# VHH binders against Flagellar brake protein YcgR (ycgR): the designs that were tried, part 88

Target 1, 263 residues: Flagellar brake protein YcgR (ycgR), of Thauera aminoaromatica (c4kar8)
Amino acid sequence: MAELSTPSPASPAPLDGGRGDELEKFTLRGARQILQLLQDLITHRGLITAHTGGGHSFMTAVLKVDEERGRVVLDPSPDPQANRRALAAPRLTCVTQLDGIRIQFPLVGLGEGQDKGRPALFAPLPAEMLRLQRREFYRLQVPLAHELSCLLKAEDLARKPVEVSARVIDIGAGGVAVVVPTGAAEFVIGGTLPACRLALPDGEPIELDLEVRNLNRQTQRNGTEQLRVGLRFAALPRAADTRIQRYIFKTERALNAKARGGL
Key: E = the ipSAE of ESMFold2; O = the ipSAE of OpenDDE; V2 = 0.75 times the mean of E and O plus 0.25 times the DockQ between their complexes.

## First folded at step 9 (VHH)

Design L6 (from A64 with Y110S; framework vhh_7pa5_2; at its last look DockQ between E and O 0.25; V2 from the best seeds 0.00; counts 0 for: framework grips)
Fold by ESMFold2, look of step 9:
Structure L6 (fold): chain B 263 residues (1-263), chain A 121 residues (1-121)
Amino acid sequence: as target 1 above (263 residues)
Amino acid sequence: QVQLVESGGGMVQPGGSLRLSCAASGFTFSDYDMSWVRRAPGKGPEWVSTISDSGGSTSYADSVKGRFTISRDNAKNTLYLQMNSLKPEDTALYYCAKDFYDEWGSWFDSWGQGTQVTVSS
C-alpha cells in the first residue's frame, strides 16, 4: 500500500489512546479471548490498518494464528517501503472492525519470513486487544445550524494566555474536533487546555479540560487554510458528560430519521 | 446500518477498461473520505485510491496512477473507479471502503463484499 493511502494527521496522536483507565473495561487480556478474536478476524477477512508511527500505515490482514509458537501471521504490504517501515517500527498499532465493533491491538517484535512459501510478517500474540462499540468511537458531524463552539484557553508562541473561539465540527463520547484560524494559538499534541468552555445549544456553556490529540492543517472549499484540532475530554464532570451524551443522542436520532426518510 | 455495494466488475482483456460503482447508504456519504481497496488471489489487501469527502482531493497507489480515476457523486451517494489500461496484475476483488478518522487514528470502519475484476485473455 502507498504511504499516502491512509488518511491521518502529519503527526498522529498515539493510537493506543489517551483514555487510559476508561478503556480498561473494553480491554481483553485473556489469552483465549485474544486467540478467538484473532480467529474471528481471519474468518471474516478483516481489513486491518497497521500504523507504524509518523503518520505512516499500510493495509494488512491476519493470515493465521500460530498458537504453538505464540504468534500471529500477517500479510505483507505490496509496497516494499511500507514493509521496511513496519519492520523498523518499535511497534504496530492495528485497527479494524468486526461487525461494527472497532478492534485495536498492538504488535511488537515484528519479523519477516515465509508461511508455506508465501511472504509473511510475524509477531508475538498481542497481550491485549481493545474492543469499542460504535458509541465508544462514534463522532457526530455537527450540523452548522447548531452553531456549536468551544472557547479554548490556550497559549501563543510566547506562552502568553490567549482565548480562541473555535467551531466544533464533530463530537463524540471522548472528545471534539474543532477548527481555528491558522496561527490563532500554539497547540502541542499531548498538551492540556484547562477550563475551556463548550457551548451546546441548550443551557450554559460547559467548563471542561481538553487534551490535544491531533493537529491537521486543512484547506477549506473556499481555499482558506485552517487548523483542525482533535481534542479529548479530560476530567469530564458527570453533569457535563450527561449533557454531551444527550446532545449526541438527540441529534443522531434526528439525523438518522432524515437519512432513512431522504431516499 | 452502513451498506456499501460494489458493482461493475467483470472479465476484460489486457488493455481494456472497466468502471466500478459503489452504492452507499446508512450514513451521510458526503461527510466521509472514501477508498477503493483490492485483494488479489493469494495476496493481502492493497489500498488503491482515496477521494476526499468533497471530491476535491484524490490520491492513488503508484501501481495504478495514471490508469485509474476515482470519483464520487454526492447527490447519488455513489463512489466510482474508472479503470483503464488494465493489466493481469489488476485482477482482484475490489472493495469500496469508508474512511474513518477519530482520536485514535485513521482506519476503515466499513467495507462492502467487493466486485471481481479479472484481466486475462
Scores: ipSAE 0.668, ipTM 0.900, lowest interface PAE 1.2, mean pLDDT 84
Fold by OpenDDE, look of step 9:
Structure L6 (fold): chain B 263 residues (1-263), chain A 121 residues (1-121)
Amino acid sequence: as target 1 above (263 residues)
Amino acid sequence: QVQLVESGGGMVQPGGSLRLSCAASGFTFSDYDMSWVRRAPGKGPEWVSTISDSGGSTSYADSVKGRFTISRDNAKNTLYLQMNSLKPEDTALYYCAKDFYDEWGSWFDSWGQGTQVTVSS
């Protein structure tokens, strides 16, 4: 019985762990959203690691979402012992990745049966699914076609208020990088730009405060000098964060689809 | 973007051999452990083998131990699986998978579309 000597993944922190408030913004609870994400996992043939507790896990995949019955259908393990553990477990913690985003969700009430004459595992649809973007490290390169922009409220050298429309070149959960013409405004690392407006394709601009984190002068091929400004979201409302995350997710998905020849 | 493209699958008779390849791109291949996973019809995914980033360490599922050999060429960004003494039960779609580790543990963060291996008389 080849125990998946996968290095015992540290038991994923329970979704319910002390970071509850921080993780809530990344937690999907809407039925439609959950269904969609599960369908996406099917489409992408997502490999799921299901933890049964006690340091045990098995690999599975979503075979089907049964909306009528409100259940998810999973591949059983080729190891009967793993299946027994799974069925005995009060809760499965499922972990996978889709388009660079880690997905985690619990399954409760696992049962076994057959789907179209094949052995399968069944569970009620998860009540929640956690989408974790590597916030610290992941920056989406914004497609030029999206024309993402940020209106920066800054000051010029004379400390006169100026508004600068900056192109967003990359975006993450923690901030954006923008390009501005050299001399358009004076930026100070550690300085705050209040009441800026980030324009996303999906609606009205998001008003937010930005903190200048880095400044890099870049010379373009044409000899024009530009200033790249790294900006941190200083205070981001939950709704805005959700929109940003949605945009990133949607864009990544589209890029991945294109890369796969699907578009 | 991380891309993994498997190749080398096909139909072979029992006792035969195949060599799978996985072309990796979009990441620093030499910095990551790589794995093979397979999925047989009607069965869940099964881990097959893992090789460390440097290639210095390998591990195998009991079902394939002694028959399969995982290797990698970091200069070519390519992962290999030499499969010898193939059995009908080895029939599956074989995936190349990129290992990753984060605060939540060790997982596969990327995998290819797979290459079909069919062992049949």
Scores: ipSAE 0.638, ipTM 0.857, lowest interface PAE 0.8, mean pLDDT 87
ESMFold2 (binder alone), look of step 9: mean pLDDT 81; pTM 0.812

Design L7 (from A64 with D31T D33S; framework vhh_7pa5_2; at its last look DockQ between E and O 0.20; V2 from the best seeds 0.00; counts 0 for: grease 24.4 > 24.2, placed apart)
Fold by OpenDDE, look of step 9:
Structure L7 (fold): chain B 263 residues (1-263), chain A 121 residues (1-121)
Amino acid sequence: as target 1 above (263 residues)
Amino acid sequence: QVQLVESGGGMVQPGGSLRLSCAASGFTFSTYSMSWVRRAPGKGPEWVSTISDSGGSTSYADSVKGRFTISRDNAKNTLYLQMNSLKPEDTALYYCAKDFYDEWGSWFDYWGQGTQVTVSS
C-alpha cells in the first residue's frame, strides 16, 4: 500500500515574486510577528481589500485570529457573488494599512463557515506579511501606452560596453524595474550602471546612475525569454526626483480616475 | 500626514435624512477618488459610494442607489454623503476612505475613524 505522500501544500507564492530580495527585509515570516500584526489589524479595525483576481475585490476585516487552529477569521462580503469568487480563487491578495504602513498578505485555502453563529470566512494564517512604507517602496505599474524606457549603460559577456534600451514596467521613488532581452547585457546584482537615461513623457531623458538590485528571468507566453531587472536610483538629482514624483502622481491620478469610472 | 475626519452622523428616524462630511488633509485631495464605506454591527465592511477626483463620475452600491448622493468640494478638501430615506439597515459606522490604485488593483490606503449613523424608531 504505497502511502500516497499527500503533496505538501505548495508554499504560498511570494507576494511579489518580481521584487525578489528587495522586499525580503520588509517581509514578516515569523509566526509571532504575523500573529501580532493580525491582532493589531483587529485592534485598529483595519479595512482590508481582498483581491480575488481578474480585477475583482471585496472589503473585509480580520475578526479573529485562531492560534489554536492556525487560522484567520474574516468578515464575508455582503455580496454573495464576491464571496463565491473569493472561495473559488486559489489565492487572495489582501491589502490594508496600519499607521501609514501598507500591509499586504496572501491567503490561501479560503473556506466559509460560522463564527459564533455568524457567517465567516476562514483561511490558514498567512505564511508571510509584507510591510511597506509608502515613500520608499511604492511602485507604480507603468501603463503600456506610456512606453517609458531606460537606456542602460551596461557590459556584455566580453565586458564590452553596450547600451540597452529597456522598457520600464514599474517606477517608484527609489527605482525602476525594466525588461531587457535575454543576452542583451550582463547584469550583476550590486553592480552600478552609470549615466543611464530614463525617458519620461514630459521632457528630456533623465541621466542617472542605477544599481542592479534584482534579476528575474521570465518566459513570455510566446516562449520568448526576458530578463526583468530591478534597478535602484543610486544618485538622483533633486530635479530628477521631482520629475519622477510628478510623473508617478499624475499617472496614479489618471489610473485612479479610470478605475473609478472617471475616464 | 494623511487625515480623514468624518462628521455629521447621529440618530435619525426611518425615512429621515443625514448629511455626512469628511475633512481631508495631508494629501492633494482633488487628485484622488474618494469613497464612503460603512460597517454595521456584526457585519463586514460594505462599500457605499465612490466619487472621482473631479467629481464628474459617481457610483453607488445597489443598497443605497437612489437614496444616497456622494459629492465633494475640492476647494474645501471635503467629501460629502447626503443620505435620504434612511432605513434601519443603514445603521452603521460610516468611513471616509481615500481610493488608491496600484499593481494589485484598487483599495483604500487611508480612512477615518468613522461617524456613527443610527436609524431607529
Scores: ipSAE 0.824, ipTM 0.932, lowest interface PAE 0.6, mean pLDDT 88
Fold by ESMFold2, look of step 9:
Formats: sequence, structure tokens, C-alpha cells
Structure L7 (fold): chain B 263 residues (1-263), chain A 121 residues (1-121)
Amino acid sequence: as target 1 above (263 residues)
Amino acid sequence: QVQLVESGGGMVQPGGSLRLSCAASGFTFSTYSMSWVRRAPGKGPEWVSTISDSGGSTSYADSVKGRFTISRDNAKNTLYLQMNSLKPEDTALYYCAKDFYDEWGSWFDYWGQGTQVTVSS
């Protein structure tokens, strides 16, 4: 009966602190600002995805902020298994939006209880909340004609090194999504792929380390099965970041020009 | 400007059927997975169903399997939910939600205002 009440088939990767220093300028740490943002989520009835780790998540919402006790009150899942995973998790990573701004915050010390006689989840107020404008989380859907690729240095089932040339289907400030033939390599969520090479249309390939964040098997309309791999850029040099941002910007401008020139 | 507009809700007796629609604009509909999420009175949001960008894969919450069918028409930028054998516990505000998937995780970056479904005798 009980399974995850969250979307499938996506298996989101846990967020880690590898971007901690680059995200600091988008991080709210003031108590008054955090309270105000949580109240705005209540007012706008924000739909929150709470990630519990291991590719599991559930839907929730902020019911109220208990300022006197310094706690946030959340809706429990209708799936008891999701609630059990949430209570066992060392932290929840909550993600939602407000007026197109990505809102992300951790909750630690989650507990269960009652709010006005109804089941609820409780946690101390988060110590931080991340606010990302669309530019900071945007993913360009890569035109097929660009043939953007990434050479992955991975391992097969026998843990033997293999190189896989993967087509890039989207790219953003923090990573790429690629597709590979099913069985071309073994990927593990949280695993690191060192010294991969991202080939942009102009210039030499960019050497970078990638972290596997998510894996999705997808069946195309023709029945072909592929593996979609979500990859985070680890320790991206400023020059590489600049080239990626320039590619995204130029491609968006070119796509807009084509749309305006179409009949 | 991303817009998601749900329609097709209403009042219906137990055992009845409804078909919800969601008109999408302001983004390339065919490149995103889409979901239905519902919020019953006094309860938190509940995921109902997801359909892949091509429509080749679908998934459902256990509470609606066999009764609800998600579909999409990418030429019309429209998402659908066919709801059969409706029960009083299906009473809720139903949202069309745009899936967003990136290196930070999967989540919903937009949703509509919802369409009310009420199942009562």
C-alpha cells in the first residue's frame, strides 16, 4: 500500500555543500528575513518538495511558523512510509518557488506531533534559506543541431575504466544533463567522475570533474531505452564558468532571433 | 510569462467521472515532464501523477492507480487527467505543475491556481 507520494520516475540526487562558498551571496541567514520568507510561502500556499536522501522525496507545505517556540510546522505526507523516511533522515532539503524565485532550505531535527489535534511535522526554524533568481538556476535546452557532447570517464559493471561520449541535452550554471545508451557504464548517485571533457562548439574542450546527481531511464517514442544522467560541476574554474555562461547567453540570443525571423 | 490554467473541475456523485485539462503557455511544453498535484481541505499537498515530456512514461500515486489516467497533447500544449470511479476522498483542488529537474534536485517551478473537484452525495 504505502510507497512514495512524490513524482516518479525521477530520482533526485542529495544536495551537498560543494557549492557552499559560491552560493553564500544568495543565502539568507537573518532570523527576521527567514521568518518573513516562510510566512510568504504560507501566504502563497507554496508546494514544497522535501528530499530525504537516497533519491526519495515527498510533497509538503508550511502550515505555520511558531515564532514563540522557534519552530516551523509542516504538513505530513498521506504516505506513512514517506513520513518515516523524513523522520529518519539527518536533514530534509526543501525546495519550492515564490514568484519564479527558487527557494531552498534545510530542516534538521524533524519530529512528529499534533497541531490543533491534527498530525503535523515540526522542525526548528532553518538556519539559512537560499534564494536563486531564474538566471542562477536556469537550464538551456540544448538544440540538437549543436551536437553538444561530454566525454565521461566512468566505469563498467566490472569497475573497469570506460570512456563514454554522451550527448548534452541541457546545460546550466551548475551542471548538465546527458543521455547515454543503457548499459554503457555504471553510474552511482553521489559518485564523482574526474577529468571529464565538455565540448562546446568553439574552443578546446573544458576539463571538469562531475558528480552524479540523478539517473532516469527513459523510453523514447521509437522504443529506444536511454539513461538520462544529471551531473553537477565540481570545483568549476572561473574561466570554464565564463565559457559556459557565454555559450548559454549566445544560444538564447540566437534562438530568440530565429523565433522573430520565422513566418 | 509561464501560465498553467486548469479547467474541468466540478461537483460529481461518487462513482462519477471528470476530465481535467491544463493549458500551458510561456515555455516549451514538450520538453518538460508534467504532474498533477492535489490539495484536499485540511490536508497537505499530495502528488497524483506524472507524465514524461514525450508521454512515453507515466506514474501514479497508489491511491489513484487504475482510476486516473494522465495524458498530454504536445501539439496543443495541454495536459489532461481523466478521473473515473471518483470517491469522496478525491475531493480536492487539483493543480497542474511543471516539473523542473536540475543538479539541485527535482521540484515544481510553476503551478496553476487549480480547479476544484468535489465528490459528494
Scores: ipSAE 0.664, ipTM 0.897, lowest interface PAE 1.2, mean pLDDT 85
ESMFold2 (binder alone), look of step 9: mean pLDDT 81; pTM 0.810

Design L8 (from A64 with T28E D31S; framework vhh_7pa5_2; at its last look DockQ between E and O 0.59; V2 from the best seeds 0.00; counts 0 for: pae E 3.2 > 2)
Fold by OpenDDE, look of step 9:
Structure L8 (fold): chain B 263 residues (1-263), chain A 121 residues (1-121)
Amino acid sequence: as target 1 above (263 residues)
Amino acid sequence: QVQLVESGGGMVQPGGSLRLSCAASGFEFSSYDMSWVRRAPGKGPEWVSTISDSGGSTSYADSVKGRFTISRDNAKNTLYLQMNSLKPEDTALYYCAKDFYDEWGSWFDYWGQGTQVTVSS
């Protein structure tokens, strides 16, 4: 049974991570709001990635909202193994988007059954849904031509300090994703990399602390393995934030202009 | 506004071939990885294939390996899926999807309305 190598999305950080206060303003807890958002997902045929833990995920969609029974109906995976994992998971973390807005919500108590004679997954309605509207969560894919880099202060397998120059592949107000050669350093999810240096085109590198949020190993066509590391800005000075935002804005504008045939 | 418009779907006999196209607009197409996803009736969405921004790297689901080929023309802002040796189980709505990567992982931030592929004798 060939494991459908769905690109293993890095396990999303639990919604409950240390950003609790900041995320509260984006968290929907109202029953009507939750129902509406789920209905919107149905209407827009939203593709949902459901994380089951352990680096596993599957794609699903909301089929129906059963208000009477207080449950959401989801498409099962075409992969029986994924469904088994889902059913065994104490919690699913679902991620999707509507109109460019990232939506995250947990599902607990997943069960299987039939909806109108078709296999379906069932879960109680989520108690909360995170709707990330702000640019704060926007990630700009960095053009290769910009050669944006981040000097990571990490440790190797022997816990010896190493510095790794990593290419930045995306950047947002909240962090960066970088690519590092496999074996260059050891990264631990939740670990902090202190005193790293982010190089922006507009001036001196920004010194900042980074928290490892995601790890994704990718094999390139040439057989080279690369590690993508999702990093959160642990403590971003205001001045640094401004510079990052400016870079993002300028770059996005340039990309959009190019896309419109203006450059 | 980001738009993805799939085309090229249709009805074909088992063993036949189709070529899907996806016209992309509203973003710098050449800067993003792109994917195909399909959804069969009564089944959840299934990842089919991904191609890197430059086209230098491709990946496929095991179910389509050796039969499907993903490609792109960045000058035309178009994604393609060549489907050969089609099987009834390939019957699905095929979506073009824009890959998105952030601190939370890899996702699709945009996808089209899909193009229907039906493989039936």
Scores: ipSAE 0.788, ipTM 0.921, lowest interface PAE 0.6, mean pLDDT 87
Fold by ESMFold2, look of step 9:
Structure L8 (fold): chain B 263 residues (1-263), chain A 121 residues (1-121)
Amino acid sequence: as target 1 above (263 residues)
Amino acid sequence: QVQLVESGGGMVQPGGSLRLSCAASGFEFSSYDMSWVRRAPGKGPEWVSTISDSGGSTSYADSVKGRFTISRDNAKNTLYLQMNSLKPEDTALYYCAKDFYDEWGSWFDYWGQGTQVTVSS
């Protein structure tokens, strides 16, 4: 059956979900660097999305770093259910940005307590933090005129093969987001869809494997349910990567030229 | 340079209404889902509502369902939040945020300085 929708933002896969090796060069592991980055997030008063799994998340912020006790202190959610999910989760995946750079870090061993007489969440300092430049996470919003689609080789609720043609709404170096009717197929976060076909405007469709990374159920104004599916490129051949990057570059240049010429 | 400028806050009595606006610039507004987030004094941030890029899909936190309505005008690059039946617990600094999603997760890509809503007698 289709996965139940949850409020945005959707839960991500863990930091090392299939791309850990390729992201290692963007991973900070130095204790001094981690402390400084956490302090910068406090100073900036950054809004953090904390993902608890199962499509659930809550908003938080780092209140302080307690270096003596080796822990980070977070705001609890005003929603008691979100706090209970967070405390039950084996891991929180925290995502934020600092001056346009994506920051992501795991927290394990989350506990509850008091900070200056008010409720707070506590965790040991993260052993690593991911720092991604714009080009590492950029998503091109696909122009409607391009009508990009991706043929998904998935399974229905009875685990029988089904093919779903899904509209591509964004595309980046590491994946795509698509929209499908909620009953079209069964999608499971972490599941792999082999031999899907991405149709770019020029050339033959690209055959590639996709991994489901997030799911969001949406209700259209006509009452129809749809599912937004975040998909990661798995086993991306060099030729396929080159064609995707060319599409992104060419489309961005065309959009920039139109914006300049339209002024 | 991405800019999000919130306005329309103020003081209002319980049961009253306010309409917040968020003027967006520096990006293709119509291409992004947008959200409202609020932060009460001394408390952590709370997601309030999200609207899809076209305006065709909306979602709300349980605490505001039936009282708040999110909308957008893509021709004016403006996001709105109509807040009715306001309660003292709605007192907060309200931010609009540009949503972002990728294969690793989701977050709020940018947010403004916020507009203060205060609900008291």
Scores: ipSAE 0.369, ipTM 0.769, lowest interface PAE 3.2, mean pLDDT 82
ESMFold2 (binder alone), look of step 9: mean pLDDT 81; pTM 0.818

Design M1 (from F49 with S103H; framework vhh_7n9e_1; at its last look DockQ between E and O 0.24; V2 from the best seeds 0.00; counts 0 for: pae E 2.7 > 2)
Fold by OpenDDE, look of step 9:
Parts: C-alpha cells; sequence; structure tokens
Structure M1 (fold): chain B 263 residues (1-263), chain A 119 residues (1-119)
C-alpha cells in the first residue's frame, strides 16, 4: 500500500499533524496585521482573483481600506454578471500574490455601492488572511531545448497502469512540474507515483518516487488543454540529488551567461 | 453554481465508525478529483483524503491512513468517507472540497458536518 502523502492543497495544510500547526503560523488574525497586508495589496496594486463559487471568478483589486467602517473596497468586475454572482455568493474566496507569497482570504457580506462616485464592491474586513510563503525552492524554468522528460507511472480512468511521458517545465531541489495531455492519467493531490524516471541530459534516467502536490489545467495558445502536475520528490537518493543540483546549477549559469551577452 | 452538502456526522464513541457523504451538484462531478478536509476546534484546516476523478487513485493523511477510506459514486454525484476506529483527535468539522483546476485552488467547500468522538 503506497503511503499516500497528504495533499498539499494551497489552502489547507498537509494532514501531517505538524503542518496544520504550520498553517496557523501563516494565518493572520490580528486586526493590525490584516490591515497592513490589505494596505500592502493596495500599494502594490495587486490583482486579486475572487472566486464566487460554481467555478466562477473575476479579477478585482483592493481599492481602499475603510478602517472607520471596518470594510474593504473592491474594484467591481466589468462584467455585470460576475458582479451579480459575487453579490449572491455567501462567500468570496480571494487569492493573490505579493512578493511571491500567496495570499488567500475570505470575504463575506459583499455589497455594492459607490466610492467617490465610482461603482465599488464593499465587504467587511476579513477575519483572517492566509499568507503562504512558498518554500523558496528555487525552480529553474527548463529550457525547451533541453527536452527534459519524466516518465510517470500512473493509472488511467479504467484503473489500468499507464506510463506517461511528461515534459518537465520546471525543476527545483524539491521537485518538478510537468505537463501531460488531459486524460492521459488520473491524478490526485497527495497521491504517490512510484518508480518514475526523470531524464536528465547528463546520463541515465533517475528512478524516483513522486508525490502529486498540485494540479492545474492549462489551455495552450492553440486551444489544446494540458494538465500541469506539480510533483515533489518523495524519495530522492543522494546521488540523484547531486545530479539534479548539478544540472540546475549548470543550466542557471548558462542562462545567465547568455543573458549577459556571452553566448 | 457548485454545491457541496456534507452529511453523516454525529457523536460517536472512541473506536466507533461513521460514514460521511457529500452530495455534489453544479459541475461535472466525474471530471474532478474530490477531497475531504477537516477543522478541529482551535486548529487550522487540514486535508484528510483525496480521490481521483475516476476513483482509481486515493490519498490519505498519515493520521488517518488505515482507518479511513475515501470512495465515490459518480453516477450519484456523491463522495464518501468511511471512518473506522475513530479517535478523540478525529473530532472536527469535516468538509468536502472540489479543486479549481484553473487556479489550482480549493475555493469550493461545503458547510461541513460535525464529527465528535468521545473518549
Amino acid sequence: as target 1 above (263 residues)
Amino acid sequence: DVQLVESGGGLVQAGGSLRLSCAASGFTFSSYAMYWGRQAPGKGREWVSGISSGGGSTAYASSVKGRFTISRDNAKNTLYLQMNNLKPEDTALYYCAKQDYEHGEFPYWGQGTQVTVSS
């Protein structure tokens, strides 16, 4: 029975008891902290994705924090239907990034009105804000010319074992992101993919176990849908780690040299 | 609109069993991986289990592995969590969740069902 690693969804901490406590460490509940973070979002003009439920979202921004009234002012959507959905939603889930840190917060009690003669959305200040510091695993964007691939051992919709050759799009000390055709295999966050093979340019493929950490559907410019799979190295031999680090270092150096006009 | 309605919670003695259900609507249920999460009093939300769209792949938190079983009936648009050998530390509000594949987030949660395990 493969030890299924707990899904690390962006929102709830991984189930390993120690990480729930870790999520609390990243949760701001102090009024002053919340106000400061909201002000920072204003200052940086951070775009916010507001999820209204039902698979619907719209882009917004925090325009103002009204401390006297205890409310946040949001930029309404240019789409009236999106605004209607937002107002009808019992809760908005707001997601943004500031300085590479993911920020998530709920808004409840959304209303519409005007701020300085302009249409605006209003909500009470959030009771909590989640600030998830991405473990700074520097991820190298893999040059297309390197053609890194990872052979994934997974199951298809019929629960048959399948091997999927996935292109590696980024790599770091902690894992890889790959792209696969939609429907090529079934994935679940927290699931383990055993005995996968990572192909590096410098030698034989590395056999390793991978844990699914993230799943994103992406639509290419040509209209083709792909699944981006974020994978963590679940068990990495020391020799493999060294090879991966060497590859990252060498590639970064080459990219930097090229950027400086040296190649 | 995406709707998730959890049920099956209650009061149970340590060592007992419960079966949670999550009724899903407003989306193509069979096309999405589904998850169970929980929030204990005074603690943050944690993931409990996940299941792939077809049900072929499952994941469990280490704390519940061997005790809990996630399953789904795509024909009924229903997610299940069989909880055996319940412990006081399993006391929490249990939520079912759908992933947003576009953003990689979990904005869709139900109201939850309360599970209380007495010692």
Scores: ipSAE 0.770, ipTM 0.930, lowest interface PAE 0.6, mean pLDDT 87
Fold by ESMFold2, look of step 9:
Structure M1 (fold): chain B 263 residues (1-263), chain A 119 residues (1-119)
Amino acid sequence: as target 1 above (263 residues)
Amino acid sequence: DVQLVESGGGLVQAGGSLRLSCAASGFTFSSYAMYWGRQAPGKGREWVSGISSGGGSTAYASSVKGRFTISRDNAKNTLYLQMNNLKPEDTALYYCAKQDYEHGEFPYWGQGTQVTVSS
């Protein structure tokens, strides 16, 4: 259960409120700061994972900020069930990144309506936003072209050992997040997956042990459901750590060069 | 309705043992991973242990590994936690929880059973 788990600081899942004192110095509560950060998300077209509770989430974006009415306008899901879960939730926990910096904020009192004739979701401006600007929380979003994968040794729904090739969607100093089709395997929070194989572009796959930290069912913008699995490196040999840091550094530089050199 | 009812708590001397039970009803017990959690006075909630739906995989917090054993009996819809070599820092309200990825819009957990370990 997500409420019973204490995810790692580098995990992309919502951070546990039990870390409140440790995270308070990264928490923005000023109205001007909140408005500017939301506007930055709009300007950069930031994709947001909105957690509705019960292990459910959907992809969204902030379409605009209505400062006069003190509310944000969100892109609804193409999945009507995801929208109903969001509207029924007492709290929507939004998680995203801006320039590699993790951003998290709550929305309360979500409603539905229209914005310029298009369906939209509305909520009052958040009272706080977490802007977690530290390297240990950084997660590189893996470019699709790199096709990074991690071979997981897990148990399928029939209780048999299975190897699942999972796509790596982000990677950081402390772990990875992967996606698998729903039903491909069963994962237990806190469980260790021994002898997994992380395939990086620059050599043989790295054999490592992974610990399951969080599980989120996510509805993609196209309506497809997948299971996002947050994994911590349980023990990371120095050579493996070096290769992972090299990959992150090289990829960050390549992405920054594209951003500066575009037409 | 989903119901989880914990029992087996009590007052125990340090070094002693207790076995907790969680009786489950209102859902297909054998289809879900199950967990034990605890909350000590003045502290936040802590994950303790988890077990896969078929019982093939288990996981433990470092603070309890080697002392606690999670198990389940799917024929009896019951989750267990065998707690050995208890320490005063194990004093807490213990509750079971159901994996929540397909059902429910709120977390499902039991009312809890109090475990108090005296020195």
Scores: ipSAE 0.372, ipTM 0.775, lowest interface PAE 2.7, mean pLDDT 81
ESMFold2 (binder alone), look of step 9: mean pLDDT 84; pTM 0.854

